# VH-VL binders against Counting factor-associated protein A (cfaA), part 32

Target 1, 212 residues: Counting factor-associated protein A (cfaA), of Dictyostelium discoideum (Social amoeba) (q54z64)
Amino acid sequence: QFISIQKYDFSGNCKNSSDSASSFEASSESAAICMQNDLLSGIVTNEGVCLIFNEVPTTFIISTKGDYIVRSIYDINDNNCQGGIIENKAIEIDECFVECADDYHGSTYLFSTETSLNYPSNTFMEISYNGECDGQWKTSFNYLQYYIVNKCNVAHEIETHTFSVGCNSTSSWVSEYAGEVCTVEPTVTTSYPIVDNCGDLDNSNFIDYCNI
Short names: E, the ipSAE of ESMFold2; O, the ipSAE of ESMFold2 at other seeds; V2, 0.75 times the mean of E and O plus 0.25 times the DockQ between their complexes.

## First folded at step 13 (VH-VL; framework fv_libivirumab)

Design C7x (from C7 with heavy chain Y102W; at its last look DockQ between E and O 0.63; V2 from the best seeds 0.59)
Fold by ESMFold2, look of step 13:
Structure C7x (fold): chain C 212 residues (1-212), chain A 124 residues (1-124), chain B 112 residues (1-112)
Amino acid sequence: as target 1 above (212 residues)
Amino acid sequence: QVQLVESGGGVVRPGRSLRLSCAASGFTFSNYAINWVRQAPGKGLEWVAIIWYDGSNKYYRDSVKGRFTISRDDSKNTLYLQMNSLRTEDTAVYYCAKGGYWYGSGRTYYFDYWGLGTTVTVSS
Amino acid sequence: DIVMTQSPLSLSVTPGEPASISCRSSQSLLHRNGYTYLDWYLQKPGHSPQLLIYLGSYRASGVPDRFSGSGSGTEYTLKISRVEAEDVGVYYCMQALQTPLTFGQGTKLEIK
């Protein structure tokens, strides 16, 4: 089984939340909505893989009965998840929720499980994987991160900046816009070559993929 | 408390070698990337090298590539910088600094703790 | 390599007055994950550097709230709302988006 984490346009309300340790309690005052047209990005991961989620080292495991996902949080900067779990959080499967940054800003998520690898079209993808460079990363991947191409995102830290992600067969880019909406004219666009770090004995395997 | 203590600095002639050490305590050393950052007398900060937590990735600034080697011994909680073919422009205070980098979906590159530094002087 | 350019390189501030330090990058430091990979450090006289701000605007542990960071595109700003005598030193911005990691030239802050 795979764990799917989908991030949507912020749709909830974080008003009256406190800075309690439980993110579920902080989101209880808002009705979150996860409409597919609002999908911005996502992660598909195997159980127990160490990854950075919301800038915190994290693993995800499906519960024994399969009715929720356990998010295990590790020490800040513990990038291999070996320093012991400092907190476990239970995540409801197939329930849209909000993780609040402040009273007016946050991120909207949907967690699910899947028996087959599934990801949307029109995405730029970053894949971490093991094994031979055989063009078949799908059977050996650790996790993948995808970004919907040409969707408007709000940058973190509640600033007025927005951005979109684009790609083609040779490059990806991030376009930034002034204000709270992505316009036709970005203020800056930064381009990156497609990464294919396959076959390196000393390094983790990574591949970028433009799934247009 | 997190603590980083550099040692192994000294005065050497150009072309010679030195090995710097950074002893770490107050955190689980094997879980974190560590960097070398240097500062020439009266000048600004200059990043030198990084080694990831598992030793899988090592990156260097161009001016030291091929001459310097970063390494770690997790059983001793110690970071090393082997500096070969030293030049007068390598003269600096060398700091070790805690922080990591991971390409892809997540990354952590900020130096939240720094050592006190060890001085390397390369002069004829 | 990403070039980081600070301005001003030196400034003198009357105690209690605000200060502003700018940093410009040769490319945007916004990652597609929505975070901006810019850090600010302070090196007080005779000391090693200390982290002030990471990810553009987050204050490091123990840093007073009179320090704030912001940015847009390729331009970033560190603000001190009310300068105190203990704030004297050299301020550096650093990009943390990609290797080689690169610092600005430094901004020396002095009390008038």
Scores: ipSAE 0.623, ipTM 0.809, lowest interface PAE 1.4, mean pLDDT 83
Fold by ESMFold2 at other seeds, look of step 13:
Structure C7x (fold): chain C 212 residues (1-212), chain A 124 residues (1-124), chain B 112 residues (1-112)
Amino acid sequence: as target 1 above (212 residues)
Amino acid sequence: QVQLVESGGGVVRPGRSLRLSCAASGFTFSNYAINWVRQAPGKGLEWVAIIWYDGSNKYYRDSVKGRFTISRDDSKNTLYLQMNSLRTEDTAVYYCAKGGYWYGSGRTYYFDYWGLGTTVTVSS
Amino acid sequence: DIVMTQSPLSLSVTPGEPASISCRSSQSLLHRNGYTYLDWYLQKPGHSPQLLIYLGSYRASGVPDRFSGSGSGTEYTLKISRVEAEDVGVYYCMQALQTPLTFGQGTKLEIK
């Protein structure tokens, strides 16, 4: 069984979480919704795989009864998840939630479980897998990260900027925009070749894949 | 307290070999990527190589690729740089630097702790 | 290789005055994950480099809040709101997006 983590365009209101008090009275201002056409990117992973989520080393495990996901957080300097767990968080399956950065900015997530490997079309993907370095990743899959192609994203910056991701059979790229919307011609576009970056047989392999 | 101590520097002729060591303490060495960064006399910083926490991935700058080998011995908490076919342009202070973390499908390299450096001089 | 270009290459500042150091990259350092992979280091005279700023704007542990980083795309700035005598040294930007990791040529900060 796989864990699916989907990141959506921000919805909700973070004003109460970033102000001077720990909480303000709120009715539905913090309500989050996860509409499929707002999907920006995602992760599909097996249980117990060490990966970086929200800039900290993390593992995810499905609870014994299958009714929630446990996120185990490791020290920021422990990039192999072999040290002590700092914190465990229980995450509701199929429930949309928000993580806030400030009063009006955050990220909206949906965690789910799946019995088969699923990922959207029209994505640029990076896949981690084990075994022979021949591109046969689906049976030895660790995790994958996907980015919806031609979707407007908000950058993690002091000054909010936007960007979009694209790819074809030979290249991927990131296009940046100066404003809050990806409506003006990009100010910068950066291209990368799509290559197979194989590792040692004792370690994970990585491959880029343009799924369009 | 995190400490990184380089050793093995010296004066050698071009074409010879030298092995640098970096002894680590104050952190769980096997959890971290470690780097070599060098600085030629009166010049800026130049990244040389990195090895991942489990030794699985190694990356080198082009000018040393095929000549330098980075390795680690986790039982001794020690990073190594084997430098073969040394050239005069390899003359520098060599630092070991503890990497921060890698990031999902990406990689994040920031060097939160540095050693004091060891000097390598390659001259005729 | 991503080329990092710093300006100015030297800077002389009266204590208590602000300072600003620019860094430009030959390509964007914004990753598709939404983070900008630029770091700033200070090398004090006779010392090893020390991390000041990572991911463009995040201060490293123990770094005073008079240091701040900003910018995105190909242009980045390190600001010191009030320069102190202990801030003398050479400042380097570094791109952390891809190997080979590359540094700017350095900006030497001196006290007037």
Scores: ipSAE 0.534, ipTM 0.761, lowest interface PAE 1.8, mean pLDDT 82
ESMFold2 (binder alone), look of step 13: mean pLDDT 91; pTM 0.946

Design C8n (from C8 with light chain Y58N; at its last look DockQ between E and O 0.73; V2 from the best seeds 0.63)
Fold by ESMFold2, look of step 13:
Structure C8n (fold): chain C 212 residues (1-212), chain A 123 residues (1-123), chain B 112 residues (1-112)
Amino acid sequence: as target 1 above (212 residues)
Amino acid sequence: QVQLVESGGGVVRPGRSLRLSCAASGFTFSNYAINWVRQAPGKGLEWVAIIWYDGSNKYYRDSVKGRFTISRDDSKNTLYLQMNSLRTEDTAVYYCAKGGYTYGFRSYYFDYWGLGTTVTVSS
Amino acid sequence: DIVMTQSPLSLSVTPGEPASISCRSSQSLLHRNGYTYLDWYLQKPGHSPQLLIYLGSNRASGVPDRFSGSGSGTEYTLKISRVEAEDVGVYYCMQALQTPLTFGQGTKLEIK
């Protein structure tokens, strides 16, 4: 089975939370909503794979009964998740929830399990895989991260700024906008080539893919 | 307690070689990327090279590429910088710094730095 | 390569007064994951550098609240709300978005 982590436009309420950054709670009066047109990005991963989630090294494992996901948090910069678990959190499967950064800011998530590999169309994808660096990532992938192209996102800053992701067969880009909405004219657009990034040892390979 | 201790600096003429070492303790060395950063006398900081936690990727600044080789020995908790074909412009204090490259195109910050070792290249 | 340009290159500040240091990048440091990969370091006289601010605005552990980081696009600012004698040294911004990792020229802060 695979673990699917979907990030949506913020739809909850973090006001009066005592532990904003570590909380996975929503109330009925401000319950989180995960509608497909609000999907911004996501991760599909195998169990036990070390990846970066919310800027910390993290593993995810499906519980023995299959009724929740265990998120294990590791020390910052622990790139292989072998430095010891700092914290475990239980995450309810198929339940939309908010993770708060402060009283007014957070992220809305949906965690699920899947029996087959699935990811949306119209995405830019970054894929981690092991073995021979030959682009055949599906047989050996660790996880993939996708970003819905041409979708407005809120940047992680004190000042509210927005951005969108785009790509074609040769490049990807990030466009920034002033304010809370992605207007017609970006203030800055930054482009990157689409490349295969091979490790020296045929492990820790990364491939970019524009899925449009 | 995290510690990083550089050694192997010295005075050498242009064209010669030196090998720097950085001894690490207080953390599981094999889990982390490590960097070399240098500082010429009276000048600012300049990143030199990084090696990933498993040695899978190495990156260098252009001015040292082909001359310097970064490596690690996890059994000794030690980072190395082999510096060949040294030039006067390589004169600097060399720091090792813990932290670094994560997946994708991005890196993390350097949370711990060594005390530095001095390399002087002059004729 | 991403070029980082600091201003001013030196500051002389009366204790208790604010200070502001600017850093400009040759391209945006915002990653598609929504984070800005800009760090600030302080190198006190005779010491190795120490981390102050990471990911644009986050204070490292043990860093006083009088330090704050902000900015977006290609312009970033480190502010010290009230300078103290222990704040003397050279301040560097660094982009952590991609290799080669690059620093600004440094800003020397002195007490007058």
Scores: ipSAE 0.614, ipTM 0.821, lowest interface PAE 1.7, mean pLDDT 84
Fold by ESMFold2 at other seeds, look of step 13:
Structure C8n (fold): chain C 212 residues (1-212), chain A 123 residues (1-123), chain B 112 residues (1-112)
Amino acid sequence: as target 1 above (212 residues)
Amino acid sequence: QVQLVESGGGVVRPGRSLRLSCAASGFTFSNYAINWVRQAPGKGLEWVAIIWYDGSNKYYRDSVKGRFTISRDDSKNTLYLQMNSLRTEDTAVYYCAKGGYTYGFRSYYFDYWGLGTTVTVSS
Amino acid sequence: DIVMTQSPLSLSVTPGEPASISCRSSQSLLHRNGYTYLDWYLQKPGHSPQLLIYLGSNRASGVPDRFSGSGSGTEYTLKISRVEAEDVGVYYCMQALQTPLTFGQGTKLEIK
C-alpha cells in the first residue's frame, strides 16, 4: 500500500481552533476545502520512507488496523530518519486536516492509502526510486512529489506572495508574484532543466518528469 | 552535544598538499551532509565543498575543482579534505559545517560549525 | 552561480536602536515547494559562524526575537529591532537553493 498526501489551497481563518472535518460531509464554500479543483501538490510514498515534509525529516506509517497514519518528525537535518523522534502525530485517513502556522496562514491536507500507484496528470514530478539507473521508476519507487501545473500557490513566508509551477519536455519553471493572486505579471521566473540523476549503486535514483 | 573538530592545518609552500580532518561526535554522522567552508584572513565566508550523507554526491566551488577532494569515513565519524596543488589564495581558516537534507540541491543550512583549522600557503 | 550581494557592508548603530541589512540574489530563491532558501549567519569577533535565520524568516533555536528575516523575489532583509552590545560581528546571507552554495560579502555591525 502507498500513502497519498495531497495539499490543497488554504482559504480561511486560523484564529481559534482550525478544523477540516466539515469538508468531508459539507458542500458549502466555507466547508469544502479539499475539493479536487483546489489540489496544489502532493506526495505518494511507501511506508517508513525517510523524506522531507515541510522541510523536516519525516516518516509516515499506516497504523496496525489501517485506520490512521502516524507522522513521525525527526531532528532537523537527520537525512536517514535514524535519530530520535521529536514528535508523533496520528492523522485520520480520508479526512481533510488543517495545520495552522499562525492566525492567517496554514496548509490543508488529505491523507489516504492506495493499493496502486496513482498521481494526477498536468503535473511536474520529482521521483525517487531504487535499483538500476534505467528510468524504470515505477517498479522500485520510494516516493514521488508532484506539483499541479499552472496553479496559484501561496509561498511559505510571513509576507504574502504567490507562485505557479510550469513545465515542458525540456524544462520546468517557477513564476513568483508579489500579491495574493497570480493574475499580475510575475516579478521573476526561474527555469530549470529536466534532469535524470543516478545515485550510487545501492542508493536512490532521481528523475524529473513533466506529466502533461 | 554536537561537536565538530578540525585538524591538519599548517604552513606549506605553494604546490604542496595538506589533508584536513573533521572529527564528528554527538550525532549520527552517516545521516548528514557535511561541508567545508573557508575564510581568508580579514575576508568573508566562502563555501568550498559538500559531500552527501551516503557519499553519492560531491560538489566543489570552481576554484578548487580538480585540486581538492572531499571524502568521508563513516566508521570513524570523520570528514576529510585532501588539498593538492595548494596556492596562496587557499590561505584561510577552514571550517567543517553540518549541512541540511535535500534531494536535488534544494535545502542546505549549516546548523553546527567547528572551530576551524588554519591553512597558510606562502613561499 | 547565484550571486549574493549584501548592503551595507558596514554599519554603526547606537545601542537600543534598530538595524537593517539587505541581501539581493541574482535569481529567486523560492523553490516550487513554496519555501525560500535564504539563511542568515552571525560571526561574532573571534568565533565561528552561527545560524540566525533559515528559510528566509525562521529563527534558529536560541536566537532572540529581536532578530527577524523577511523578503520576496530577489530582495531579503535581516532586521534587529533593538541592537545590543552582544550583536557586534559580521552578518552573512547565504543562498541554500543550489550548489555552489554562496554567501554575501558580509556586513560588519559595530556599536557607536
Scores: ipSAE 0.589, ipTM 0.793, lowest interface PAE 1.7, mean pLDDT 83
ESMFold2 (binder alone), look of step 13: mean pLDDT 92; pTM 0.947

## First folded at step 15 (VH-VL; framework fv_libivirumab)

Design W12l (from C7w with heavy chain T108L; at its last look DockQ between E and O 0.68; V2 from the best seeds 0.64)
Fold by ESMFold2 at other seeds, look of step 15:
Structure W12l (fold): chain C 212 residues (1-212), chain A 124 residues (1-124), chain B 112 residues (1-112)
Amino acid sequence: as target 1 above (212 residues)
Amino acid sequence: QVQLVESGGGVVRPGRSLRLSCAASGFTFSNYAINWVRQAPGKGLEWVAIIWYDGSNKYYRDSVKGRFTISRDDSKNTLYLQMNSLRTEDTAVYYCAKGGYYWGSGRLYYFDYWGLGTTVTVSS
Amino acid sequence: DIVMTQSPLSLSVTPGEPASISCRSSQSLLHRNGYTYLDWYLQKPGHSPQLLIYLGSYRASGVPDRFSGSGSGTEYTLKISRVEAEDVGVYYCMQALQTPLTFGQGTKLEIK
């Protein structure tokens, strides 16, 4: 079983929240909405893999009965998740929720479990996998991170800063915009080559993939 | 609480070698990437090298690649920098700095704790 | 390599007044995950550097709230809302997006 973490365009209400930062706690009657055309990015991972989520080292484990996911949070600079858990959070499966940063900013998430590997089309993907460095990542991957191409995202900055992700067979890019909407000309576009790195981090192979 | 203590600096002539050590305490050393950062007299900061928590991955600044070797001994909580073929431009205070690098779902490079530094002087 | 350029290189400030230091990068430090990979460090006279700000705007533990970071694209700013005597030293920006990690040349803050 795989854990799927999908990030959606922000919805819901962070006004008057006493726990406005990094709250994952599920509440009954959440007002959050996770419409598929609002999907921005996501992660597909195996259980227990150490990864960076919301800028902190994190592992995810499916509960023994399979009815929730445990997010274990580690110290911010513990890049191998072996320094002891500082917090555990239970996450409802298939329930859309909001994690607030402050009264006006947050992220909308949907966590699910899947028996087969699924990821959307029209994505730029970064994949970590084991074994031979031959591009055959689908049966041996550790995790993958995907970004929906040509979708407007809000950066973790003060108002009016947005960005979009693009790619083709040889490169990927990030385009930044000065406004709340990505329909004006970008102020900066930064391009990166598509890469394939063998046995570097944790003896894992890494590959970029433009899935369009 | 967290402490990093560098040692092994000194005065040497060009072409010779030195080995720097960084003794760590107050945190689980084996969980973290550790860096060397240097500062030439009267100059700014310059990143030199990083070694990841498992010791298998190492990255170097181009100007030292092939001459310097970063390593770690987790049983002694100690970081090392073997500096061969030293040049006058390697003259600096060398700091070890605790920080992380993680590729994949996120990338973190910041140095939350620094040692006091050890001075290397390479002169004719 | 990403080149980091700071401005001004030195700054004299009356205690209690604000200060602003800018940093420009040769390419954007925004990652496709939505975070900006820029750090700020302070090196006080006779001391090793200390982290002030990471990911563009997040204050490190124990850093007073008079310090704030902001920026977008290739231009970033560290602000000190009310300068105090203990704020003297050299401020460095550093890009944390890719190796080799690179610092700006430093901005010396002095009290006048």
Scores: ipSAE 0.564, ipTM 0.782, lowest interface PAE 1.8, mean pLDDT 83
Fold by ESMFold2, look of step 15:
Structure W12l (fold): chain C 212 residues (1-212), chain A 124 residues (1-124), chain B 112 residues (1-112)
Amino acid sequence: as target 1 above (212 residues)
Amino acid sequence: QVQLVESGGGVVRPGRSLRLSCAASGFTFSNYAINWVRQAPGKGLEWVAIIWYDGSNKYYRDSVKGRFTISRDDSKNTLYLQMNSLRTEDTAVYYCAKGGYYWGSGRLYYFDYWGLGTTVTVSS
Amino acid sequence: DIVMTQSPLSLSVTPGEPASISCRSSQSLLHRNGYTYLDWYLQKPGHSPQLLIYLGSYRASGVPDRFSGSGSGTEYTLKISRVEAEDVGVYYCMQALQTPLTFGQGTKLEIK
């Protein structure tokens, strides 16, 4: 089984009466909305794989009964998730929720499990895999990160700064906008070649893929 | 309790070699990437190289690529920098710095602990 | 390579007053994951550098809340709301988006 993590446009509010800023499961009601049209990005991973989630080394494991997902958080520089678990969080499967960073910033997520590998079309993907560096990732897949192309995202730290992701067969790009929406021409666009850090560069099993 | 102690610096002529060591303690060395960062006298900081936790991935600044080799020995909790074909512009204090990694397009780079540095002087 | 340019290169500040240091990058440090890969370090006189700010605005453990980071596009700012004697040293920005990792030239902060 695979764990699917989907990130949606932020739909909740994080202004509660308590002084606590670290309660990620603070919403007692499912006020969050996880509509397909609001999907921004996601991860598909196998259980127990060490990956970076929200810039923190993390593993995800499905509970013994399959009722929830355990997120284990490691030290911020622990590259292989072997330095001891700092925190465990239980995550409800198939329940949309908000995790708050502060009073004004949060993310809306949906965690699910899948019996086969699925990922959306119209995405730029970054894929990790094991084995020979021959580009055959589906047979040795670890995890993948995807970004919906041409969707407006809010950058962290600045709610009035937005961006979108695009790609084609040879390149990907990030377009930045000065306003709260991506409807005006971008102020800057940064382009990157499609990267294959597998067998062509110093010791990497990572591949970019434009899935259009 | 994290400690990083550099050694192996000295005064050498151009074209010669030096081997720097960084002895680590107070953390599980094999879980972390380690870097070399240098600082020429009276100048700013300059990143030199990184080695990942498992030793499989190494990255260098262009000016040292082919001349310097970063390595690690997890059984001794020690990071190394082999510096060959030294030039006068390599003169600097060399720090080892804990943290960071490089992977695909995902990144988490910052150096949370630094050693005290070891001085390398390349002069004729 | 991403070039990092700091301004000013030196500051003299009266104790208790604010200070502001700017850092400019030759390209955006925003990653497609929505985070900005900019760090700030302080090197106190006679000491090794120490981390102050990561990902543009997050304070490292033990860093006082009078330090704050912000920025957008290619312009980034470190602010000290009230300068204290222990804040003396050289401040560096560093981009952490891609190798080679690169630092700004440094900004020397002194007390008037």
Scores: ipSAE 0.681, ipTM 0.828, lowest interface PAE 1.2, mean pLDDT 84
ESMFold2 (binder alone), look of step 15: mean pLDDT 91; pTM 0.942

